# VHH binders against Putative glutamate--cysteine ligase 2, part 35

Target 1, 372 residues: Putative glutamate--cysteine ligase 2, of Gloeobacter violaceus (q7ni89)
Amino acid sequence: MTIPFQSSTAPTLGVEMELQIIDPATGNLTPRGPELVTFCEEHPEVGLVVKPELVQATIEINTGICKDVAQVERDLTTQLTLLRSVCRERGVSFLSAGTHPFARWRERRYTQTPRYRALVDKHVWTARRMQIYGLHVHVGMPDGDTAIQVINQITQYAPMLLALSANSPFWEGDDTGLDSCRTKVFENLSSAGLPFRFENWEGYENLINVLLETGSIGSQREIWWDIRPHSDFGTIEVRICDATRTLAEVLALTALVQCLAVYFRRLYENGEEIRLLHPGIIRENKWRACRWGLEGELIDPLTLKGVPTRKLIEQTVGEMQSLAAELGCSAYLAAIPAILASGNGATRQRRIYSQSRSLVAVVADLEAGLAT
Below, E stands for the ipSAE of ESMFold2; O stands for the ipSAE of OpenDDE; V2 stands for 0.75 times the mean of E and O plus 0.25 times the DockQ between their complexes.

## First folded at step 17 (VHH; framework vhh_7pa5_2)

Design x2 (from x1 with T28I S31Y; at its last look DockQ between E and O 0.01; V2 from the best seeds 0.00; counts 0 for: pae E 20.6 > 2, grease 29.3 > 24.2, SAP .854 > .668, placed apart)
Fold by ESMFold2, look of step 17:
Structure x2 (fold): chain B 372 residues (1-372), chain A 123 residues (1-123)
Amino acid sequence: as target 1 above (372 residues)
Amino acid sequence: QVQLVESGGGMVQPGGSLRLSCAASGFIFSYYYMSWVRRAPGKGPEWVSTISYGGGWTSYADSVKGRFTISRDNAKNTLYLQMNSLKPEDTALYYCAKGREWYTDSGFSLDVWGQGTQVTVSS
């Protein structure tokens, strides 16, 4: 069957932040997500839009369809301000990180919609471990063929996006040794991980139709690749990033994703030939980013040699400067050098733990990242 | 559109040297492996040498190893072939070529070719 792609001719943006709801007294996850969702649905005049997630201690906030990163900033600032107020009235708080440092997944309560019940029935043990939180960025695409070509190219950059955003070094009280253990937990699902490479939209349609017809998936929404097309919105969706600690980091990553998407879209539209890196090299780089974050090396797609991850990111950001100016996102992209200097969220969490010997202190610091 | 323009060919005595150049345009030069291929009189195409997009890896046909050196200048979008200790069997039309895919090419799957530059080695 044909899968229609709803065109978005401008490179519009949508951003989704998955957030953890915590009890401020203990720092632990609290299953108050459904309460917040119900309140927002019953009080649309407040203007806060919160979506449920599988774990009841999790919520998602979203932007509308944004023209540029400045609008993303306005939308998220408004939503976070409203969420702060609503949470304060209820005696709860929230934070952004790829995992909770010490909460245990066996203690979680799950959202009881038909969709989430079907998810747990299908994936069993792997779904129950999905106490993980990401940052998702949509970029508008004019058609499916363009979306596929841009995905093929941006996938090569997924490892550096992960290295910048990694913010999940702890799992159930243990230092995992990874900068992003979220990534490994998510990959336990059969429909997660790096996307497959397709020649065009028809190739994507062919796979999706087989998966639908065999009952392997119930809808395209069960495709949880690190980068995927979203035919209903007419976008590509970059899903590789951990939930970062601060809004500034969210905006920096959003800017970089938009720049990369527009850059490769224009190359495709101009008929320019560009190389595709071997999928095995991309997979190795994703592992390196997951394991060492910014402190390691990635295999440079240009030289096929190991290069410090920070250096490769600096080079990429440098190459995007002219496009960032055109798109109006230079100021947001300029935050990336500060991330490179200070380290990603995993570095920060480990530093706080080493100084305090307290994962409660780590949670308090994460909470402070969105406090304003 | 992709254009490759070779130059630097000519006549030379056995044991002599030539330096070939290839000016590239119409694509992002630094993203591709580049190759030299030659056609000797009465023969089909023979792969000569390939260089990675950054210059970190080079590969040569056994017949030219140790005598030819491939190089590139990505700032000038130019590919080079330094040819030393030339032999009569090196007489050929030499082409600059661009690969289709980096990860699937070992220097033989070539997408676009130039018009070639003639190298003649004779006593």
Scores: ipSAE 0.000, ipTM 0.114, lowest interface PAE 20.6, mean pLDDT 85
Fold by OpenDDE, look of step 17:
Structure x2 (fold): chain B 372 residues (1-372), chain A 123 residues (1-123)
Amino acid sequence: as target 1 above (372 residues)
Amino acid sequence: QVQLVESGGGMVQPGGSLRLSCAASGFIFSYYYMSWVRRAPGKGPEWVSTISYGGGWTSYADSVKGRFTISRDNAKNTLYLQMNSLKPEDTALYYCAKGREWYTDSGFSLDVWGQGTQVTVSS
């Protein structure tokens, strides 16, 4: 069957943030997500919408359809402000990171809706460990073919986005040695990882139809690629990023994703030659980004040589400056050099731990990014 | 090393206008929400206005809504406050302030303040 792609006429933005609900007394995760969801539903006058997630200690907030990064900033500022108040009144707090530094997956409670029960039943152990948190950025596309072409191109930049956003060094109290252990936990799911390449939307449809017909998936929502089309929204969804500590980082990454998406869209529309990096190289780069974040090297897609990750990102950001100005997101993109200079979230978490020898201190620092 | 230096204050008649400036240094300006706070004689500090990283979001105290406008130029590391229709009750020392974290709520959790610039509204 055909899968319709809802057309978007502008590079509109939608941003999803997965947040951790914590007990401020202990710093640990607390299964208070459902309570927050219910409260917001019962009190629409508050003007806050919170969505449930698989793990009850997780909530999701998301923007509406935004025309630019400034609107994203307005939307999320408002929502986070409201969320802070709602949480305070209930004696909970929240933070944003790819993982919780010391929470144990065995202690997690799961959302008990039929959808999530089915998910846990199907994926069992791999789903039970899904106490991970990501940043999702949607960019509007005009049609499915364009979306596929842009995804093919932007996937080459996914490792850089991961390196910038990596914010999950700890798992159940242990330093994993990775800047993003979230990535590795997520990859345990059969439908996760880097997206496959398609020639066109029909190719994508063919795969999805086979997966649906065979019972491999119940819907497209069960495709959890690092970048995926979202046909109902008419967007591409970039899912590679760890949840970042601050809103500034969210906005910087959103700006970069928007620039990349628009850049490759225009390239395709203009009929320019498209060079695709071998998937094996992209896989290697994703690993390098996962492992070393900003401190390692990536294989340059043009020269096929190893280059410092920071240099490659700087170069890419430099190439996006004119487009950022056109899109009105230069102020937000300008935060990336500071991230490059100071290190990513993983670097920060490790620094806090090295200084304090306390993962509770790490949690406190993370909390301060959004909730204090 | 973080510094905030306010300027633009002075004496004006009721109904007059002033534009305050704050020069920021010693930190990544675009990483922080910035705020104006004022302190009138004999009173505690009062939050006036806050602006987000890129200026997409602004908030104002009810007492100044419709009269004051906060803005920023990240390229110049400068925060502004345009004050119109000034009233005697606006008389205060006005401070530029930085939040403790990259994300800062309106009016509170400010860790660095300038020395302030005096605004006096009188006939």
Scores: ipSAE 0.803, ipTM 0.907, lowest interface PAE 0.6, mean pLDDT 94
ESMFold2 (binder alone), look of step 17: mean pLDDT 82; pTM 0.835

Design x3 (from x1 with T28I Y103L; at its last fold request DockQ between E and O 0.01; V2 from the best seeds 0.00; counts 0 for: pae E 25.7 > 2, placed apart)
Fold by OpenDDE, fold request of step 18:
Structure x3 (fold): chain B 372 residues (1-372), chain A 123 residues (1-123)
Amino acid sequence: as target 1 above (372 residues)
Amino acid sequence: QVQLVESGGGMVQPGGSLRLSCAASGFIFSSYYMSWVRRAPGKGPEWVSTISYGGGWTSYADSVKGRFTISRDNAKNTLYLQMNSLKPEDTALYYCAKGREWLTDSGFSLDVWGQGTQVTVSS
């Protein structure tokens, strides 16, 4: 069966933020997501839409279809401002990070819709511990073949995005030693991980058809690759990033993803030779990004030599400057040097902990990014 | 050191226009929300307007909505306030202010303020 790809005429953007609902008294997760969802539904005049997630202490906010990063900024600023007000009125707070520093997955409440019940039933323990939070960036594509080619290329840069965004050092009160333990938790899902390579959209269709026909998946939504096509939206979806502490980081990553997507799209459209890094190297780089974040080394896709992660990112961002200017997202990319200089979210969390010896203090610092 | 220097103030007649500028230095300008705040004689500070990192989002006090426009040039590290249809009640010292990491609950929880530029609207 053919899977139609909805055509997008521009490199439009859509951003999804998974947010943690926090009890201000304890700093812990509180299962009040459904309450927020219901409130927003019952009060459309507020102008806020909140989506439920598997874990009730989680909500998702989404932009509309945005023409550029500035529109993303507008949309998210509005939504987050409203969310802050709504949360305050209800005596809850929220934050953005790949994990909660000390929340225990065994204490989580799960959404009880048929879909989520089925998901938990199917994936059992691997789903039950999914108290993780990501940043998802959609970029519009003209067709499926283009989407596949761009995914093949942009996947090589996924480790850099992970290193920049890594914001999940703690799990249930323990320092995992990883900058992104979210990555490792996610990888336990059967359909998670780096995307497979395809020659074209038909190749992708063939796989998806087999998975659907055999009952491996009920829909394409169950494909949880770090980067995946979204045929209904006509986009590629970059899912590799941890939820970041600040909106500035969200917008910087969104800008970088947009630049990369457009860059590789143009290469494909121009008929340029596609050089793909060996998947094993990408896998290794993903691990390195997960483990060391910005403080490690990645294998340079071009030279196949180890280079400081920070330098490789700087170089990549530098190469995207002209395109960023064209796309109007230079101001947002400008946040990346500061991230590189000060460290990623994981570095910050560890710093706060080292100073305070309190994970509650870490939570407070995270909250200060968006909710205060 | 973070520095904000306002300019463009002056005396104008009611119905007139002014454009304020704020030159920013000592920080990554595009990484912060910027605001204008004013203080009228005998009154406390009043939030006027805020603009997001890249300028995609703006907000205004009801008292100035439709008359004032906030903008920024990140390449020049400059914040602007175009003030049209000025009224005597707009007379105040206008401050440029740097936001924190995110939009604060109130336009008043600003990190750093400039010295201000005087705007006087009088017939």
Scores: ipSAE 0.870, ipTM 0.933, lowest interface PAE 0.5, mean pLDDT 95
Fold by ESMFold2, fold request of step 18:
Structure x3 (fold): chain B 372 residues (1-372), chain A 123 residues (1-123)
Amino acid sequence: as target 1 above (372 residues)
Amino acid sequence: QVQLVESGGGMVQPGGSLRLSCAASGFIFSSYYMSWVRRAPGKGPEWVSTISYGGGWTSYADSVKGRFTISRDNAKNTLYLQMNSLKPEDTALYYCAKGREWLTDSGFSLDVWGQGTQVTVSS
C-alpha cells in the first residue's frame, strides 16, 4: 500500500508542548485536563485550543504552521498567556518537565477511550507507566525520500538534543540517577526508541505495511520513534526531547532542529557525500545523554573517542551559525551557550532539591519557568 | 482532617529492637516529608529522622545513626522506624510528624504531630 506524503517545500515549523496540570496548593497532578478542554471548546472566543491526553492531568498545546522560530515564539507566547489566564480563573496551574517529580502513576485517572483500552490490552504493565511529557518539533519536508534521508542524518544528533533538554531526574519521589528517566520509561513501549535507517520512502512504507497487516500497530500514529516522518503534515517530527522548563529552551531546541533539518536537506538535494554513524554508536550516545546529560561524553563520529558532550554541542552550534542567520533564528540559537553554562533541567531540579530537600519546591520552581 | 497515629512502642532491654509504625490519613501522604521526633522525660523535642516523599533521601540525628532506619510505604500511607541496638537514652515518647509543603528558613519545619508511642529501654 502507498502512503502519500504531503509536500511542504518550505522548512516550516510546528511545536507541541505537553503540559502537566497541577493543584497549586499541593503541587500534585490534578485530573482537570478534560475540564480545560471542555471550557476551551465551549468558549472559542478565548482563542486557546488545548488537546486532550490519555492522562487526565495532561494537556497539549500546538502551534499553527510557522514560517520561522520568531513565529513559533509569538504563537506559543500568545497561547501560554491565554492558558495562564484560564488556569488562574479555575484555580489550577501548569508546568513543563519530562516527568512529575513526585506524582505516582498508580493514583492517576485515565480517559476511558477505546484507544486507552487498546493500549492497556496490548502493553499491559508498560502502558500503565506512561506519565511522561515531551517537546515535539515538526519541520516541513518536500517529499518522503527527503524526509527519510534527513531523519537518517538528524538521528545522529538525537543524543545532543536529549542532553540539552533532559528534565526528568525524579520518578515518583525518587532520584533515578538519570538526567532523563522519561527516556527509559518511554522505551518500555515496543514501538519507541531510535528510528531505523531506511534507504528511501518505499523502505519505510514496506515496514509500516507489514506492521499494519500483522496487527502490530493500528495506525502510523503508534510509531513512537524518537524521530519519525509525519506523512499527513508533510514533516519530520523530532520527539526525543523532554518537556523543558522554559519557553526560551523550547525555542532554542526548535532553532537547532530547524538548522539541522535544513542543513541535511540541502546536502541531500545537492547530492553531497553523507557519512552515517553506526546505529550501535548512536544508541550508546543516547544512553550517555540519558544518564549524564550535559556532564558526560558522547562518542565523536570522526575520532570514535569519548568527547565532552558540551564540546560537541558547541561545535555543532558553531557550524550552524551561518544557516541560523539565513533562517532568522540566531537569537534563539544563542540561548544554547547559557544552557551549557547553567546546566539542563535535570541539573536545576537536583540543585533545588539538594538545597530545599523538598520536591514540592522543585515543582514550584518548574511552575515558575512558564509564569512569564 | 490530618491524623497521624503511632504504634509499635513498648518496653525492651538494652540492645533490643522495636519497629514503630505511623498510620497517616487526611492528606496526600506521598506529597510530604515525614519525620520522627522524640521527647525524653523532662526534655524538649529532639528530631530523630526525616525521609523524602519517595524515600530517596533520608537523614538521621547523630545519636541514632547506624542504629535506626526510617522508611515509608506510600501505598499504605504508613511511616516506619526500625530501631536496633536500643539504649536507655532512647527512652522517649516517639512522634510521627508531617512536614510543610515547603521548607522554612529553619530547615525541617514540622506541621502536624501525632499523639506519640512510648519506647522504654530498661533492664
Scores: ipSAE 0.000, ipTM 0.094, lowest interface PAE 25.7, mean pLDDT 84
ESMFold2, look of step 17: ipSAE 0.000; ipTM 0.094
ESMFold2 (binder alone), look of step 17: mean pLDDT 81; pTM 0.815
OpenDDE, look of step 17: ipSAE 0.780; ipTM 0.900
ESMFold2, fold request of step 18: ipSAE 0.000, 0.000; ipTM 0.137, 0.126
ESMFold2 (binder alone), fold request of step 18: mean pLDDT 81, 81, 81; pTM 0.817, 0.821, 0.823
OpenDDE, fold request of step 18: ipSAE 0.866, 0.861; ipTM 0.932, 0.929

Design x4 (from x1 with R100D; at its last look DockQ between E and O 0.02; V2 from the best seeds 0.00; counts 0 for: pae E 20.7 > 2, placed apart)
Fold by OpenDDE, look of step 17:
Parts: sequence; C-alpha cells; structure tokens
Structure x4 (fold): chain B 372 residues (1-372), chain A 123 residues (1-123)
Amino acid sequence: as target 1 above (372 residues)
Amino acid sequence: QVQLVESGGGMVQPGGSLRLSCAASGFTFSSYYMSWVRRAPGKGPEWVSTISYGGGWTSYADSVKGRFTISRDNAKNTLYLQMNSLKPEDTALYYCAKGDEWYTDSGFSLDVWGQGTQVTVSS
C-alpha cells in the first residue's frame, strides 16, 4: 500500500509543547487536563485550543503552520498567555520539563478515550509509566524521499539536541543520575528510540505496511521514534527533545532544528555525497547525551573521536549561522550560547535542589520558566 | 550585575518623535522578554510595551498603541522604543525593564529596571 506524503511548502514549522498541570499548593501534578480541554472547547471565544494526553495531568498546545520561528514565537506567546489566565482562574498552574521531579506514576490518572485505553491495554506497564513530557518540532518537506534523507542526516544531530534540551534528572523524587531520564522511560515503548535508517520512502512504506497488516500498529501515529516522518502533515517531526523550562529554549531548539532540516534538504537536492554515521555510534552518542548532557563528550562524526559536547554543538551552531540569517531565526539561535555556558535544564534543576534541598523549590523554579 | 541603561530621552514639541535605547548587560538578553514602563509626575508606574525574545511578538498599552514601536537587537543587547506623535501626557520617566508584564496576581514580573530616561513633551 502506498502511503502518500503531503507536500509542504518549505520550511514551514509546527511546534508541540507537552505541559504539566500542577497544584500550586503542593507543587504536585493534578489531573486537571480534561477540565482545561473541555473549557476551551466550550468557550471558543477564548481562542485557546488545548489537547488531551495520556496522563490527565498533561496537556498539549500546538502552533499552527508557521512560516518561520518568529511566527512560532507569536503563536506560542499568545497561547501561553491565554493558558496562564485560564489556569489561574481555576487555581492550577503549569510548567514545562521532561519529568516532574517527585510525582509518582502510580498516582496518575489516565485519559479514558478508546484510543488511550487501547494504548494502555497494549503497552500496559510501559505505558503507565509515561509521565514524561517532550518538545516536538515539525519541519515541512516536499516529499517522502526528501523527508527520509533528511531524517537519516538529522538523526546524527539528535544527541546534540538531547544534550541541549535535557531537563529530566529526577524521577519520583530520586536523582536518576541522567540528564534525561525521560529518554529512558520513553525507550521502554516498543516503537520508541532512534529511527531506523531507510534508503527511500518506499523502504519506509514497506515497513509501515507490514506493521499495519500484522496488527503491530493501528496507524503511523503509533510510531514514536525520536525523529519520524509525518506524512499527513508533510513534515519531519523531531521528538528527541525534553520539554524545556522556557519558551526561549523552545524557540532556540526550533531554530536549530529548522536550520539542520533545511541544510540537509539542500544537500540532498543538490545531489551532494552524504556520509552517514554508523547507527551504533549515534546510539552511543544518544546515551552520552542522556547521561551527561552538556558535560560529557560525543563521538565526532567526522573524526570518530570523543570531543566535548559543548564544542561540538558550538561548532554546529556556528556552521548554521549563515542559514539562520537567511531563515530569519538568528535572534533565536543566539540563545544557544547561553545554554552552553550555564548548562541545560537538568543542570539547573540539580543546582536548585543542591541549594534548597527541596524538590518543591525545583518545581517552583520550573513553573517560573513559562510565567514570563 | 544585571544592568539596564536607558538613553535617548529629551524635550520635544507635541507631535514630535523620540527614539529611546536601552543597553543591557549582565544577563542573556535574547532569553528574556523586555519591556518599557513609564512614570509620570504624581502618577504610578504605567506599562508601555513588551517585546518577546526574538521580536516576533509585541504588545502595547492602549494609550500608546499606533504611536510607539518597540524593537530589539539581540546582537547588540539593545532594546528600542520609537515614539511618534508624542503628546504632553507622554511626559514621564521611561524605564527599560526585564520581563513581559508589569503586574501579575503573584506580583511584579519585571524584576530589573534601569535608571530611566526623561521624556518631556511640551509646547
């Protein structure tokens, strides 16, 4: 069966933010997501759309199709402002991070729609622990073959994106030792992890068809790779990033993803020879990014030697400067050096905890990230 | 160590124009919304305008909408306020501030202010 790929104007953007709903009195997660969703549906005049998630303490907000990062900024600023008001009126708050610092998965309530019931039934224990939150960035692609080639290339940079965005050191009150424990929780799903490498769109179709025909998946939506094609949107979807504390970080990562996507698209369109890093090395780099974030080393794809993660990211960002200027996202990419200098979200969370010895203080700090 | 330094104020006739600048240092400028606020004689502080990280989003008080334009240059760590069609009621000390709004239910979100630059509109 042929899977059509909707052609998108290049390089359009779509951003998805998974947000935590918290009780301000306790700092803990509260299952108030459905209420927010319903309110927004019943009150279209507010101009806010909130989507439900598996865990009721989670909501998702999404941009429309944006032509550039500036439009993403406008869209998300407006939505977050509205969400802030809606939440305040209901006595709840929200924050963005890969995990909640101390919430227990056993205490989570799950959305009871047929889709999510089926998901929990199928994946059982591995799905029940999915109190994790990610940043998803879509970039428009002209066709499936191009999407596959870009995915093959950008996957090599996924570890760097993870290192930059890592914001999930704590799980149920414990420091996991990882900068992104979200990544490890997510990988427990059978269809999660780094994407497989394909030669072309037909190769991808063949796999998907087998999975559909055998009942392994009901739709492509059940493919939860760190980077995946989205044929209905006509995009690639970068899903590797933890939910970040601030919108500035979201926009910086969006800018970087856009630059990388456009860069590799152009290489492919120009027929340039592309060297792909061995998947085993990418896997190792993902682990290193997960474990040490910005403080470790990654295997340089060119030299195949270990290099400081910060240096590799700095180099990559430097290489994207001209393209960023062309795309009009230089102002947003400019936030990355500060992240490199101060550390990622995990580093910040640990710093707050070390100073306060309170995970509630960590939650408060996270909450402040989207307040301004 | 966070510092905001305003400049560009002065005396102008009604209908005139001024461009204010704010030089920021001691923090990652591109990672914060920035705002202008003003304080007129005998009045409390008034929020004027806010701009997002990269300048994609802007907001204005109704009193200045259509006349003032906020902008920023992240490469120069500088915030700007172009003020056109100035009125006597625009006379105030203008502050550059770090943050996206003047007041929330939880308190003030503007945590750092400059020393201000005086704008006087008089015939």
Scores: ipSAE 0.443, ipTM 0.783, lowest interface PAE 1.1, mean pLDDT 93
Fold by ESMFold2, look of step 17:
Structure x4 (fold): chain B 372 residues (1-372), chain A 123 residues (1-123)
Amino acid sequence: as target 1 above (372 residues)
Amino acid sequence: QVQLVESGGGMVQPGGSLRLSCAASGFTFSSYYMSWVRRAPGKGPEWVSTISYGGGWTSYADSVKGRFTISRDNAKNTLYLQMNSLKPEDTALYYCAKGDEWYTDSGFSLDVWGQGTQVTVSS
């Protein structure tokens, strides 16, 4: 069957932030997500809409459809300000990171809707470990064929996006040695990981139809690839990033994603083509980003040699400067050099732990990242 | 010019109390984690306690938990260590230290140290 793709000719943006609800006295996760969702639904005068997630200590906020990164900034700033007020009045707080530094996944309560119960029934142990949090960026696409071609190209940059955003070095109180342990937890799900490469939209439709007809998925929403098309929104959705500590990081990554999406869309529309890396090389680069973040090397697609990750990111950002100016996001993209200089969120979390020897201190620092 | 000046040390009997102070200048005090470290005779430095920039969390070495309390007053640029139930093994030169902004493979380092204040617990 055909899967209609709702067109968006402008490269519009949508951003989803997954947030952890914590008890400020202990720093531990607290299952107050459903309470916040219900309150916001019953009090529309507050002007905040939050979405529930599988784990009751998790919520999601989403922007509306934004024309540029400046609108994303205004939307998220407003929502975070309102969320801060709502949480304060209820004696809870929130933070953004790819995992919670010390909370134990076996102690979490799960949302009890029929959809979430079915998810846990299907995925069992793997779903119960899903105490992980991401940053998702949507970019509008004119049609499915363009979306697929852009996904094929941007997937080669997913390791770079992960290296910048990695913010999950701790798992249940232990330093995992990874900059993003979230990615390893996520990959345990059968429909997660790097997307498959398709020739066109029809190729994507063929796979999705088989998965639907065999009952392997209940809808396209159960495809959790690192980058996926979203036919109902008419977008591509970049999902590889850990939830970052600060709004500035969110906006920088959003800007980079928009630039890459527009860049490759224009190459496709002009009949130009860039060589695609072997999927095994992209998988290795994702591992390198997961393991070493910004401190390692990625295999350069042009030379097939290891090159410092920071250098490849600098080159990519440099190549996007003209497009960033055109899209009005130069100021947000300019935050990436600061990330390269100071390190990603995993670097910061480890620094705080090394100074304090306290994961409660790490949580407090994460909490401060969205405080103002 | 960053300066940390410790005071409040002295001689005290076992079971006694002392309050150490550290006056900070030359940097934005409220923007940094602060620590106390100590150096007993013939030993290397031993971390004692750390406090976050806003005081929202504190951490202590096992040897001092329940007896020592770290605090800070950001309006006065001052770090404190309340030491109760002092033991002879607490005898050391106590330093106030400003935390680093970054991490290295060698662990973390304390950026700037004071000259220290001597605490002596007599038996």
Scores: ipSAE 0.000, ipTM 0.132, lowest interface PAE 20.7, mean pLDDT 84
ESMFold2 (binder alone), look of step 17: mean pLDDT 80; pTM 0.815

